# Designs tried in a protein design chat: VHH binders against FAS-associated factor 2 (Faf2). Part 10

Target 1, 346 residues: FAS-associated factor 2 (Faf2), of Rattus norvegicus (Rat) (q5bk32)
Amino acid sequence: MLPFRFTYYTILDIFRFALRFIRPDPRSRVTDPVGDIVSFMHSFEEKYGRAHPVFYQGTYSQALSDAKRELRFLLVYLHGDDHQDSDEFCRNALCAPEVISLINSRMLFWACSTNKPEGYRVSQALRENTYPFLAMIMLKDRRMTVVGRLEGLIQPDDLINQLTFIMDANQTYLVSERLEREERNQTQVLRQQQDEAYLASLRADQEKERKKREERERKRRKEEEVQQQKLAEERRRQNLQEEKERKLECLPPEPSPDDPDSVKIIFKLPNDSRVERRFHFSQSLTVIHDFLFSLKESPEKFQIEANFPRRVLPCVPSEEWPNPPTLQEAGLSHTEVLFVQDLTDE
Short names: E, the ipSAE of ESMFold2; O, the ipSAE of OpenDDE; V2, 0.75 times the mean of E and O plus 0.25 times the DockQ between their complexes.

## First folded at step 2 (VHH; framework vhh_7yz9_2)

Design n1 (from a17 with V103F S105E; at its last look DockQ between E and O 0.00; V2 from the best seeds 0.00; counts 0 for: pae E 8.9 > 2, unsure alone 64.2 < 65, grease 25.4 > 24.2, placed apart)
Fold by OpenDDE, look of step 2:
Order: structure tokens, then sequence, then C-alpha cells
Structure n1 (fold): chain B 346 residues (1-346), chain A 121 residues (1-121)
């Protein structure tokens, strides 16, 4: 019976192939792959019951991907709806409790009818010769590879034996792939850790350098401030000296001792030194103030006091005295002793 | 603006006399101190004689007893009578108005153009 079946299927395949050239197979357009799988599952359950291997709920591609990712065997079942052996296989072999247990425990299970676009697409890829069709797929040498094919009606015991044989024969490859993957993962983790450590170190160094720069800048600024203060003080001193010199240059000539209108003033300075100079009665008190101001020994701020009667002489223009009085108006005699009081600290 | 014009300068023999005059154009001449200065070539200007608005006078030691400063307020004129002139008195003589202001440079704020006095030995 084997030759007849083979011939029949071959002829059918040729015919199908020829028809493909005449009429595009409507199954060639996959529009809803997931829908095709779900539809098949429902049809299967309606026909054969709910006791069956767990159907992978996704496209063939997804099943491959998951099998690859999880390093698991993928059992692919292509269902021929019109084939005479399909019903018997599903009822007696695929839905056998021992088969269900084996499949569920050791492999992913993807199934679809070849009448569905998704199943048809997969059939084109796997190129089954007859039904029922089973293919075992696993990751081998970094490629998803068919490692076993079972075609035709098979009994439950034989199915178990064949599947077990295929898995056992390829177990060493699966283990090796797992080890390799683990090693790669470990290496990647280590590299990542190293990179992170390096980046952390780099950041630390950058922060250290930043801090150093900030510190240097702070020191520089402080030094600049100190220098500016020194310069400012020097300028102040210079300006003061220039002002004293200017006042000295602006002083009227000293009257002669024989001048009847001259006033001899003895100034007692805060440092107990005495300075004497003659002035004219007609001169403003500002002149005596400027004279004192021009002296190196004089304080920066001072007032002039007379003792008889005790009074502060209005020598500087003020709101009360916009024009300071003359020596005569101030009531000074021909000879006067005036006291200079330092007001610099006030 | 005040203008001061000096006159009376010239050549005189040692021991001779000159009288310098300085006329001011200002209306408040009597209120100001007036003075005479002299300057020789290459030297700083030095004060010679000074007359205050009140009429008091003061002299440099070098000319004391020989020179006399006076003023005529009605004529806005200050004079310098120079007697017993010496070669050392050779200089350009300047008339100046004296006003003391805190913000001005120097006590004298207006100057004449000067009159030359030459005393020959």
Amino acid sequence: as target 1 above (346 residues)
Amino acid sequence: QWQLVESGGGLVQAGGSLRLSCTASGSTFSSYDMGWYRQTAGNEREWVAFIYSGGSTTYADSVKGRFTISRDNAKNTVYLQMNSLKPEDTAVYYCARGEYEVFTEGYFDYWGQGTPVTVSS
C-alpha cells in the first residue's frame, strides 16, 4: 500500500504545483496568522475534545522564536483536513494521555491546518510529503533546525518512542547551547559591570578635578580682593597727600611779624606738638583749617578749638555757616593758642 | 574777567629806583589783596610784596626795607616803589590779585603780563 500512497501524493503535489501557476492559492495570503491558529484549535477541540497537548498560542514564527529563546524543542503538527489518516492519528495518538504528557513536559507544541493560510505557509516551508506530519525543531549551531520528521499514521507507543529518540539524540546539542548562552551572558554582565565601574571612576575623577578648579578659583579671587584693597588704600593715601599738597599751595603768604593786622597762632596738635604760623585778621578761618590740614602731622579729620572763651571755631563751611568768619570776626587776638582735636575715629 | 596791566619797568643802574604800577579792570578792587611777584629766567616765581585789602603790607626778606607796596583804590592801582635796586633784583615783575578759595590753585588767581626790570651793575 505504500507505493500507491506515495504515487497518489506525488501526483497530487504535482497537480497542486501546476495549479499554483494557474490560480494563486488563496492560502498564499496570510492575513491573520493568529486567527488561523485559534480557528484550528477550536475546530480541533470540537472534533476531538479538549484533552490534547497544549497548543502554542501564536504564529509559527513566534513559536520558533520562543523555542529559540527558551532553548526548547518545538514540535510542529500540520493537519491535513482531507487526509484519511488525520482523524485516527488525532484521536488515538496525539490525544493519548501519555503523548500529551510527553509533549507538554518536554517541548512546545504548534499545530495548524494546512487549509489555513498560516498552516499552508508553514507547509510550504517544511514541505511535508504526507499526513499526519510532525516535525521536531530545535536550535542547532545557532539556527533553528528540523532535527526529526515523522510522516504518516503512527501509533501512540511508536510516537512516544520516536519523539523520545529524537530528543535524546539531540540532547547534547541542547545542553551545549545552554552552556554557551550562559557563558555569553556572564561575559556580558561582567563587561557591563566593568563599564559601569569605569564610568563611575571617571565621574569621580571629573568631580575631583572640578572641586580642585573651584578651590583654585576661590583662592585666586581672594587674592585679587586683597590686592584690590591694598591698591585702594594706596590710592586713598595718595589722594590724601595730593589734597594736602594742594591746600598748602593755595595758602596765602605768611604775613610779616611787623604787620599790625597779623595774628600769630600757635596750634597744639593732638600729638602734643606745636606749630605756629601767622595769618591776617581779614583771612577766613578756612585758611587756618587748610593750613592744619596740609600738615603731615595733622589728623585727617579735626576741629579747632579756642580756650578763651572755649569754643569750636567754625572753620569749615556748614549749613549754619556757609561762609566761615574771618579771624577778626571770630574774635581772635594778635596772639592765639588754638587746640586741634582729632575727629578721625569719630 | 579781571585784567591786570603792569607798567614802569625798564633798565636802571644799581642803586637806582623804579616805580611799578599795576592797574586792575575789576570793580571790586578794594576788596582784594594785591601782590607783586618776580621771576627770573629758569627760576620759580617768588613773591616780593603783598598788600591786604585792609591796607597792611608784608615783604619778602630780600626786599624788606628797600621796596614799598601801596595801593590807590580809587584808581584801581597797586604800586611797587623799588629803591636801592641791586643786580639780583633783575627779573620780570608780575602783579597778582589774591583771593583765597579752597578749590582754586594758588592764592593768586589773576596775573598781569609782567614788566621787565633790569638792574645793571
Scores: ipSAE 0.034, ipTM 0.395, lowest interface PAE 4.0, mean pLDDT 87
Fold by ESMFold2, look of step 2:
Formats: structure tokens, sequence, C-alpha cells
Structure n1 (fold): chain B 346 residues (1-346), chain A 121 residues (1-121)
């Protein structure tokens, strides 16, 4: 007996639990929430006429959002299609001219049938006990809050009095929130202005520092250029001196005055000094250039001229003279005077 | 009972795009409505978008046409695709179960930790 009774109820409990997964209420799934509101509006006008409070045309979520943003009361009506008092309430209370005027002037009005998915969802949130059902909702303590509930049939004069009482009791919360929003907005504007001023000052300081860095870098680069030019000139001078010493060490010996092939040459330098040296007729004219180049007083670039006939002697290999001639091939006599011309500026 | 974890926030240039994700650890995710909210410091939390259990969506006027909410019930995840971002969209974004802020028995809002989004010019 007792074992059967426990088993029977346990089996029923398991069955009831399983049914919740297989057969959920079809109103639980909201697929067209705006359609649910529009459907109610059309049904209302068909049954009760065009003279009614202005319906909020949107979802419950949109109505809550608008009421919160605008700091307005939201009146929510849940319609029980099958409740015996619904028609009388809609016809005689909601459509009363003074009720229409109050609702239109003081609040947003959202309405839906609880047989539609959107209305059913709101019913689960508001958990009404009977119909007709009204809830007054407003922003209170930074949350959308139900501040009044009216359930059951109510006459138009009583409806006006109840709605007015709820609004009067809660209006100070909306005023307080409006003031707090103004303070926060002013604080945010001031902070933004301070942040913009700080960023502008920072950018000005960065530009000033950047310009100083650019000027210092420009001066440093100029100083580096001067130093590099000085070092390059010193290297050039050192290379020249080394080449002069190398040529001096490689010069062939001066021939004896008794040598019949000896050529005595007197060089007139650009500084009017004279240098005398003997050469051999078989030697290349390059020996003359090398001798003059080895002198410390010689120009860095020069040419050698003779006066009988007036001519420039080819003492350095060139495109025209790849192999300079010997002194004999150039027609020099046993005694010559040659002129050294400075070519440095060419 | 439920835990919501947001991800995908960050820094983005104005006109850019960002995709937020919110993963729920609770059972029966497919039975619940889900929403995205956002908040700047010192201001009230602002509703952004809502997706019903049946898949229908609704949006705040400030984001309509730019943001898209979607859900993947197999992954217990809701998404917010944010396109054409403006500096005004800078906020901490919160995922929540349900967008109804009305306190009633049996309807309890679960909130994530928030994911910050910064939109610069």
Amino acid sequence: as target 1 above (346 residues)
Amino acid sequence: QWQLVESGGGLVQAGGSLRLSCTASGSTFSSYDMGWYRQTAGNEREWVAFIYSGGSTTYADSVKGRFTISRDNAKNTVYLQMNSLKPEDTAVYYCARGEYEVFTEGYFDYWGQGTPVTVSS
C-alpha cells in the first residue's frame, strides 16, 4: 500500500517533469513582438472604437527604454482576452474621455494581450493575479521599477484618482534623477574640456621640444660636416706628402756631368725660384714630372713648357700620349730651361 | 547559477567595427532572452539591443542600423556586431539575461563583468 503510493506519486512527478521539456507553453517563444502589440491595437479598435489612449507602438523593451530616457511614467496594461471584466474595463474606463486625457498627457501607454507571446512574457515578469491589470513603471533608484499595481475592474473616476496618487507620490524621484543627470552631464563636459586642454598643452610642449631637438640636431650635423671636411682635407694632404716622398725615393740617380748623354735642365718654378738637375737623354719625360712632383714647393697640378719651340711637354701618361717619350725623342738639347706652370685652378 | 563572460572589446577608430561575444554557463540558454547594455562612468546603464528566445531582435534608436545582435544556442553565446562606430559608443558593454529591469519574482538579471570599448577619432 504505502510502497505503491510512493511509487505512483514518484512516477507522476517524473512524468510531469518530462512534460515540461516536451510541451513548453507556446507563448514562451517571442517571434514577432511588434506584431503582438499591433494585433492588440487593431483588436481594441475593432471592439471598442477609435477613441482610446494613444498606444505605444513598439516592444515592451522599447517602451521601458523610452520611459527611462525621457524620465516619464510608463503605464502597462495586460489584457485578459477571456476574462469577464476585460470588455467593461476597456469600454467604460480606458475609453472614458477624462482617462484618455490623463494617459495621453502624463505617461507612455503600452498594452498587449497575455495570449500573445510578447504579452505573455511581460505577464511572467509582472506576475499579475487577475485582470484587468495595470502597472505603473518609472525610473527609481537608477532602475525601472513598478511603483503601482491596479488589479481588477475599476471605474474611471477611481482609475484617475489611483493613477494620479501613484504619480504624485513618485514625481520627486523623477525630478531628483533629472537633476543628477544634469550634474553628471556638466561634470563630463568639464572633464572633456579639461582633457582637451591637457592634450592641447601636451601637444604644444611636444612641438616646442621637437623644434628644440631639430635645431640642436641641425647644429650638430653642421658641426659634424665641418669636422669631416677638415679630416678629409688632412687625409688628402697626407696622401699627397706620402706620394711626393715615394717619388723622391724612386728617382734615378743624377748623371755625372762627364756623361755625353747628360742633359742639364734649369726649371723655373711659379714662385720664381730655379731648380737645376741633370737627366739622361734615354730617360722618359715622366722622370722630369716625378722630380718636380717630389719638390715640396711644386704645385699639386702642373705642366712643363719649353720655349724653343713653345710647347707643352708630355711628361705624364694621357689618352693622347699613353707612353711619354724620352728626353731625346722630345728634342731636348744638352742644356734646357723649362717652365713649370701651375694648373691647380683648372 | 548563471555566469556570463563578455569578450571582444578594445580600442577602435571611428567608423570601424568590433564584435562582442557573451558566453553563458547556465542551462537552458535557448529558453532565455538576452541583451546588451552599455554604461559610461556616472551614468545609468543604457539598453542597446535585445534578442528574444525565438530569435526576434530589437534595438535602441541610437544603434539601429549599425549594430546587429545574434545568438548561437549550440554554443550558449550571444553576439553584438558593432559597425560604423562613433565616439559616443565608448562605454563598458555588459551582456545580460533579460532586458526587463522590473523586479518580479522569478525574473533575475544576470550580468557579466563588462568589456570596455573605446572609439577614438
Scores: ipSAE 0.011, ipTM 0.508, lowest interface PAE 8.9, mean pLDDT 82
ESMFold2 (binder alone), look of step 2: mean pLDDT 77; pTM 0.782

Design n2 (from a06 with F27S I28T A33D T52Y V101F D104E; at its last look DockQ between E and O 0.05; V2 from the best seeds 0.00; counts 0 for: pae O 16.1 > 2, placed apart)
Fold by ESMFold2, look of step 2:
Structure n2 (fold): chain B 346 residues (1-346), chain A 120 residues (1-120)
Amino acid sequence: as target 1 above (346 residues)
Amino acid sequence: QWQLVESGGGLVQAGGSLRLSCTASGSTFSDYDMGWYRQTAGNEREWVAFIYSGGSTTYADSVKGRFTISRDNAKNTVYLQMNSLKPEDTAVYYCAAEYEFITEYGFDYWGQGTPVTVSS
């Protein structure tokens, strides 16, 4: 008992190893599978006539794919060229008008000789035991499945009955699959429409928010600019006041009224006020500008005019007067009235 | 024709919660962008939360994580759930609706306001 079981597995293992080195049957090398089908069709018509079921003109794999896609039965006929019953079956069963009508109306029909590479490959997949051989194939449980096999010689009436029986027993699977495909297609279209609508709505919301953020930022920036302008103006006024105080501290002392070189100047300011001050004839006219600038009442920008003769005094260094003249050099008298003109807005 | 009516305001202790509601009387509520604003005495209205017609939400930094805005288009209503309330949240809360969100002139409709007081 035990010696036999051990020997059996050992022999089987050796047998499996040896099978890997057996040269494949030349028919397993498919070189022109469509040519194999067309060749069979021509041979069939030569031997049995042109009245026959419509042959599927394509490979076995293509026939399976089309049957699956179209939810149709596929009838596969494997022709044994050397079998004594093949001629009888082809002449009297396949070529019978009622059989032709059934096959043409209800199924795809693929046929090939097992002596051709394509037919041999299908023979290895279907593993027929004898000829003639028919297999009915359809989509069942999500895969292409052999749902009926007919082997051996069969008369046309019995062939019709058996093919019809196989199809009727399995038709509900095809109807169910057709309904499931329609449901999935409707669901997919609805989901795509809903997804597109959601994304469009989201993009619209994001664009609206972006525009609102830009508007708020522009308003905030404008408010900040106004505040900065206000602060800058206050700093400018503060700096001006500090400079006026500095100039006041640096002014030369007013000469005595008894000084023979003293000049008494009455300034008429733009606000109609009068300011009097004595200067020395040797002082530069810049002292007049610095004195007036140091006054709190003075304009931020001004010029100084005399009337007799009417002239603008060069009290500030310029390209024309890099070094302003002294009071003496400008021709001022011991008593003078000068007019201050506001230039702030010019 | 369009009217906004706020409700749900009142007095609450710090750390408490309130839910504000705003119901619109107009048609086409689902096309409007909706917002909540608040105002304290002597100040301009401050944005609090906003919900777009497409359902997207945004919040002011001062309320983010504490307040939640939502809408029910079937009931023409916008809600503001206010959690973890602070005394600084004390204000009159206004609901607003905008049909043309791109206009720089603000919202098309405002509610009358609902007062919220958060005590210590």
Scores: ipSAE 0.000, ipTM 0.346, lowest interface PAE 13.5, mean pLDDT 82
Fold by OpenDDE, look of step 2:
Structure n2 (fold): chain B 346 residues (1-346), chain A 120 residues (1-120)
Amino acid sequence: as target 1 above (346 residues)
Amino acid sequence: QWQLVESGGGLVQAGGSLRLSCTASGSTFSDYDMGWYRQTAGNEREWVAFIYSGGSTTYADSVKGRFTISRDNAKNTVYLQMNSLKPEDTAVYYCAAEYEFITEYGFDYWGQGTPVTVSS
């Protein structure tokens, strides 16, 4: 019976191949890969029951990706709907409890009919010769690789033995890949940690530098402020001195003691010193103020007070006295004693 | 970012001389105190020489009279002239910088180091 089956399948394959040249196989258009898988699953369950290996619910590419990511075996089943051995295989082998247990525990399982576009696409990639078709795929040398193929009707025990053999034969590679991945991951983590540490250090350094700059700037500003204050004080003193000198230069000449229109004024200063000078009755009280102001010993701010009667002399222009009165108008006699009161601290 | 890059390290025979250079990439180099340190495998870094921003220098006792630290502010570079080298001077030499105004934290920047090997 072997030669007849082989011939039949070969002829069918040739026919299919020939048809491909005449009419593009509508199955070549992958329009809904997920739909194809789901549809197959439903058809499978309707025909063979719900006791089957867990179908990977996704595209073939997704199954490969997950198998790669998880470093797991991927068992791929391509179902030939029209093949005579497909029903027997599914009922007796694939849905056997021991087979289900093996597949579910040790590998991902992806299955599709070759009559579906997705299944057809996969069949083109895997190039099965007959049905049932199983391929074991795993990550080997950084590529997903078919490491075993099972074609034709197979009994449950034989299936288990062969799958187990394939897995065992390739276990070393899987382990090595896992180790390599772990090493790479560890290295990556270490590098990341190093980078983070470096960045943290850099930030710390930058912050330190910023603080230093701020401190330097603060010190500089403080020094500048102090210097400016000193300069301002010096300028103030200089201006005051210049003003005193100016007042002195602008003073009218002192009248003669023989001048009948002169007033002798004795100023009593806050430091108990006495200064005397003559003025004209016709002169403004501003003149006596200017005289006192021009003295080195005079306070910066002062008022002049007469004792008889006690009064502050309006020697500086004010709202009440925009033009200070003359000595005569102020009621001064030929000889007066005036008291200078220091107002600098007021 | 303010960085220090050392150069001039290498293999030298005992009694020989070597000149190390450290160039700073940052601004205001003249405001930094600069120093050289060295470290052997498994040991702590030890201070070798220091040059202040003002130009004054200090040396570790182990290198005093043999090593000279200098700086060129125009080139943002500090130098370590090493004379009469001994096998004991074999180490990775590191350049360090400290900003003058804040000394509480020690040196602010470090180079990656340059290896010096003195053969007997």
Scores: ipSAE 0.000, ipTM 0.217, lowest interface PAE 16.1, mean pLDDT 85
ESMFold2 (binder alone), look of step 2: mean pLDDT 80; pTM 0.800

Design n3 (from a02 with S105L; at its last look DockQ between E and O 0.20; V2 from the best seeds 0.00; counts 0 for: pae E 4.6 > 2, placed apart)
Fold by ESMFold2-Fast, scan of step 4:
Structure n3 (fold): chain B 346 residues (1-346), chain A 123 residues (1-123)
Amino acid sequence: as target 1 above (346 residues)
Amino acid sequence: QWQLVESGGGLVQAGGSLRLSCTASGFIFSDYAMGWYRQTAGNEREWVAFITSGGSTTYADSVKGRFTISRDNAKNTVYLQMNSLKPEDTAVYYCAADYEVYTDLGEYIFDYWGQGTPVTVSS
């Protein structure tokens, strides 16, 4: 429909141009429409006082737009400065307290002198026949429509009656449009609430999934730590077993019982079990440690004590004993009982 | 108080002619521009012809050369002479006084509309 409207509107522009060419008028050029309304308001107040309906402070087009948006009646007053009845109408009818109250409470009020370009433009649109002139405009069937015209001198009581009649006759159209707008607004609010609920639900689902992923990751990490600790412990036990086997293989053979330099040692382990082995007096105390270490029953860390006098034998290299003494140097007899002390917690 | 009363519609065969009349009351007819619009079922109202208060005429492309708008200010009447009618001219024809004023939002204002007069063109 818009292309049809543009075509028709351009024809109206041509007609307006032709009319201005045939009947040139300096008021035909609107350059400051807001200024026209403001200057008219000031001149009106100087002549008729400040007790008047509230003037819409904007262009005619803006007043139409606002009336449509707000679903209100627009009352248009075209002031004929040169008409004999204009002064009487303004002083006695338009500025009557009851008329002011009605207009201010029910309508947007736009007014301008036809001697101003903006007022003249509106005059050409509304085509009034005489002054004073009032037109009532409202949204009807999707268009801003003139629903009433009042032309010529009218008394305040009659003016109130006529304006009220026009509004009452046309109020149904505005009520219908308000109901339609309310329905559209309710639908939009409901749709927005549904969208917000959907997004909140989606966010909650994403949060649940994030928490589940974090829980799975924490569980996996804990299981991985337990598995690593288990593997580390198994590796430690294997290394310990291999070390024990290596020490066992490197042990010197037991000397014959008939060897005068042989020492028979009975070891008392922390488990109260006893193990016996022969050594040679010329061997280092380290062979005693290596033998005990090679036993499955031995603690991981231990020391060897002789019992008369009680003393710890230096059976492993240390800072104090970098080269442990021989069995002979340690003062061991041909038959000894030595005690293995568990030091695993040291 | 102001009225526009249309007449002259009816059934006509393709290639025929009809003359529509619209009589105004309650205002100074000679001061007003007058127009004819038409509306077909399922479509919006479309402009047909326009005549200014000074007598200048303009027509929609679809009717130019076939339709003639005229006015008689003494009788307060505007006429639409429709010649060489086609089936696509079938519509309800409306008389309008004044002219459409385009607002910043594409809204229009009309002073007065008639009740409409139906025109049916058979093939």
Scores: ipSAE 0.000, ipTM 0.118, lowest interface PAE 15.4, mean pLDDT 80
Fold by ESMFold2, look of step 5:
Structure n3 (fold): chain B 346 residues (1-346), chain A 123 residues (1-123)
Amino acid sequence: as target 1 above (346 residues)
Amino acid sequence: QWQLVESGGGLVQAGGSLRLSCTASGFIFSDYAMGWYRQTAGNEREWVAFITSGGSTTYADSVKGRFTISRDNAKNTVYLQMNSLKPEDTAVYYCAADYEVYTDLGEYIFDYWGQGTPVTVSS
């Protein structure tokens, strides 16, 4: 909530909206308003010396804004460069020690030449009749309001009296506004503290709920992962079984025991079971691999070893053995014991 | 030192979006109403959007529903979010800061302008 609650100004809002359509071209407007003020300050010091009231270094609207915020009077001086009385006023009145003291202690002081774009724009708003020109501005009824105007040469003592009179006549408005702001500020600080505490509590509750959601999601994802792994393993086992059946169907028939070229091989499987089968000496060692692969109890990946001497038989095509040899070429006897070693990945 | 600096303009395809920013320095931003305006060559400046010091917004009919004005007083910045851009939105976009003052002669609005940021929407 704002310190000053926005109230209903529907007619004023309509007027402001309409003014936006007739706004002058920005190229013809003030382009360096702070530069206009700084250039006046430098020109003033060159002509009249450095003993002068402290100039507000900023735009006219900035001076108004600061005066409003600080609940101070704003004294505005419009300098007529070509007016015969300007030099005398600046030297005699503005630079008088008592005037400097009054202005520095009681008000903000904004000054600009009306020959500069920023000064000219303020001149259009204030519509001075002659120089030197001073206006006193303050916050009155929630708006920055001109409460006094001084035009023409004025002696330092009369300037002090006139400025003091204007301020004394209007000081009550500033005191009243200061008291209202203190009350609203105390209320706003308390409400802000309460709002921050409430938002912190709400954020804590939202964070707890977010953590709970995150935990549920993590558990669900883990459960899904486990289920997918189980399904993938079932598919893998099914595929392996189908391949084993295919190899079994393609095996050559077992030779008769009476065949002189028959080789009886006893296989020792990794589970210490044994399987016997006859092969023909002319058959490739690949037949041994295909036979063992077709067994339900065989490992998915294996190698076949002979003992005495210990060696690995080349039963599958490989880079070393593109065409595996026959049982005869591998030197197997009519009766052999071969060992199947499990190579399935751990 | 006082200034208004626009940024975020550029070239964009029709239907696209741009976000314009206008950053103010050297003054109490929260006391000003802020506005966005645009101008094409050979035409008068057109009002686009306005936001009061209190945060109330208004829009030109041509951009209502597509553009959003907002302000961040902590960053001294006013934004114009432009969505669903059309080729007719092509213009130089200007940021303005308005201060209202009352004199014995009436109400005056002191306005300050940025230098503009070009926006081009191609078909």
Scores: ipSAE 0.169, ipTM 0.623, lowest interface PAE 5.1, mean pLDDT 82
Fold by OpenDDE, look of step 8:
Structure n3 (fold): chain B 346 residues (1-346), chain A 123 residues (1-123)
Amino acid sequence: as target 1 above (346 residues)
Amino acid sequence: QWQLVESGGGLVQAGGSLRLSCTASGFIFSDYAMGWYRQTAGNEREWVAFITSGGSTTYADSVKGRFTISRDNAKNTVYLQMNSLKPEDTAVYYCAADYEVYTDLGEYIFDYWGQGTPVTVSS
């Protein structure tokens, strides 16, 4: 029966090969890989029952990804629907309780029919020679690799032995991969921490420099303001002094004590000092004001008061007195004591 | 934090060329394989090209001879030069990184992905 089977499969393969030249294999287009897997699972259960290894619920790529991520063995089963040994294998070996237990406990299990597009795609990658086909896949040397292939009808005990052998032979590699991954992760974390620390330090330094600059600028501005104020005050003082000097220069000459028309005025200043000067009765009160103003000891703003009667002398032009009265008009006597009141703070 | 940022996508006429770039951060770039995937509307992501940490390149059959993947470790950048673009190349292209590479299983799965850059090739 061996020759017939061989011939049959060879002819079928040749025929399939020939058909590929005529029409693209419809299985070449994977449109719904998940659907293919689900469909196979249903078909499998209908035919062989629900007692089977847990099928991975996802695409081949997803199964590989999870096996890689979890550092687990992945057993891939490709089902040949048209192969004579497929039914026997599934019924007697794959669905054996001991086999189920082994697979479920130690590996992920992905399965699909090669008649489904997803299964066909995987078959093209794994290049099985006969059915049933099993491949054990794991991460080894930074690559997901097939570490064992089982092809052809196999008995349950032999299947268990072979799978166990493959796993045991590769267990050390799996452990090493776990260690390497952990080391790599640790290194990565450390580097990230270092980078973060560096950036934080840099930011802190930048912020410090910014603050220093701001402080310097603030100080500079304050200093400038102070200097401007000083200059302004100096100018004000200079102007005031110039004005006093002008007033002094413009004062009429002091009349002689022998002048009958002269008035001796004693000014009492706010600082209790006294200043005396003679004026003419015919002179305006403005002259008295100007005289006082020209004195260094006089306030910047002041008024002149007479005590008998008590009154403020209109020495500065006002609405009431656009032209200040003369000393005579103001009712001053030949000798007068006048009081200077400081109005600078008013 | 791991980051992959793609750039260079856009609209191009059939027969035209486009260069995609992906800049990586948050990991030791030189130790990782880098790759490009693409996804069309309604389809799963398919690998396009990858380059190992050692500089070995692999291409999907659909892009072989037209696309070139390269890397600059000093810039933490991987590039995909796409020449002779076809409408069938229209997809969102994703940059990917992984320490481990799948070479013999018909799948090349990467653990880290960028946000993608769209490429549209008009007829």
Scores: ipSAE 0.576, ipTM 0.848, lowest interface PAE 1.0, mean pLDDT 89
ESMFold2, look of step 2: ipSAE 0.014; ipTM 0.451
ESMFold2 (binder alone), look of step 2: mean pLDDT 80; pTM 0.796
OpenDDE, look of step 2: ipSAE 0.450; ipTM 0.791
ESMFold2 (binder alone), look of step 5: mean pLDDT 80; pTM 0.795
OpenDDE, look of step 5: ipSAE 0.432; ipTM 0.793
ESMFold2, look of step 7: ipSAE 0.137; ipTM 0.541
ESMFold2 (binder alone), look of step 7: mean pLDDT 80; pTM 0.794
OpenDDE, look of step 7: ipSAE 0.494; ipTM 0.822
ESMFold2, look of step 8: ipSAE 0.158; ipTM 0.611
ESMFold2 (binder alone), look of step 8: mean pLDDT 80; pTM 0.795

## First folded at step 4 (VHH)

Design p02 (from n3 with L105I; framework vhh_7yz9_2)
Fold by ESMFold2-Fast, scan of step 4:
Structure p02 (fold): chain B 346 residues (1-346), chain A 123 residues (1-123)
Amino acid sequence: as target 1 above (346 residues)
Amino acid sequence: QWQLVESGGGLVQAGGSLRLSCTASGFIFSDYAMGWYRQTAGNEREWVAFITSGGSTTYADSVKGRFTISRDNAKNTVYLQMNSLKPEDTAVYYCAADYEVYTDIGEYIFDYWGQGTPVTVSS
């Protein structure tokens, strides 16, 4: 004889279990891992108080990255909410002052409940057999490795002994990794210094070559300028010679020595040479200037002076004398000595 | 000094192909393992593909048979060839570098990251 009500409830329970079984665990999808950690921390503090090891503020992946970067041990605690020993472990072992001090001083501490998606994901990775569960992870032989597992209830003194033993047994690997990283960093720094020195040397050589080319161009331009000045000077001399020949062709012929209106003028040039020519008393003083200008030995700019009394003769048109006077009007005698003054540097 | 520069992202139609490139500078590329991760708005960064310094490759289940990771040590570049693209592949793709090559703790972790390149797959 079996009770009908008991048989009914047994079938219903199996049916409900089967329905839940065919649907995946909602904890299988992690959507807010940081929120899972923060939520667990608050729940932990509500149950066990605020005196606990410092929880890593981040995801499991972030904690692993930090442990690897800093070459530190990572202690992972997976909290089994439903396990009979979880409360005793947290209150009496994990939150013991000496345990807190050891964990805070020697390692990073990451913890989460397995009923949270992030904690469940980590549980799937580490595959713990029972609770309480602790795993010690570190970089070993170029791999993040579980170097110790503590499964089941453990007392505070034994916990300290076990954690210390695991760290002491594996500290040499972290020291080796630090040395390897230092060597790699030194190699990188040296390579970078060599690359920078090479580029600086290349740039310096290019700069020196640029300055050398600029200096050669400046020198070439100076030589070109000097040559151009010489050509300009030669052209100026050629033009001056042509103008002198033109003036010479336009000069009136010298009067005969027997002409009663002839004036004999002896010119004293700046080079102390003497030149003489005859002119008519009726001719303009401009004829005297044209004659002197036509001479190869004459300066480019000059003035003509008479003595006794000393005076400058107006031999070129000016504001004072727009029409230069004749030799007679200027008071020249039948034989005159005139002085040519060089004004080229005026 | 350490840099990862990504390129090749853009808009592509479903069923199309796209090749992402990531060029490394400031470290000895051939010594480093390289990986590709992707992230959609408001979601966690998920790994896509991993290639060791020796050339061994691993892929996430969602991209197996469609994506191929490769490297060219002479060019200091890692590639992600994406074929048969789906709208679900729309994400910002990140390249990453790591000197340490393996982990059996359920994670791939990387110390150096690129800035990300967006990929949009239209239907």
Scores: ipSAE 0.142, ipTM 0.581, lowest interface PAE 4.0, mean pLDDT 84

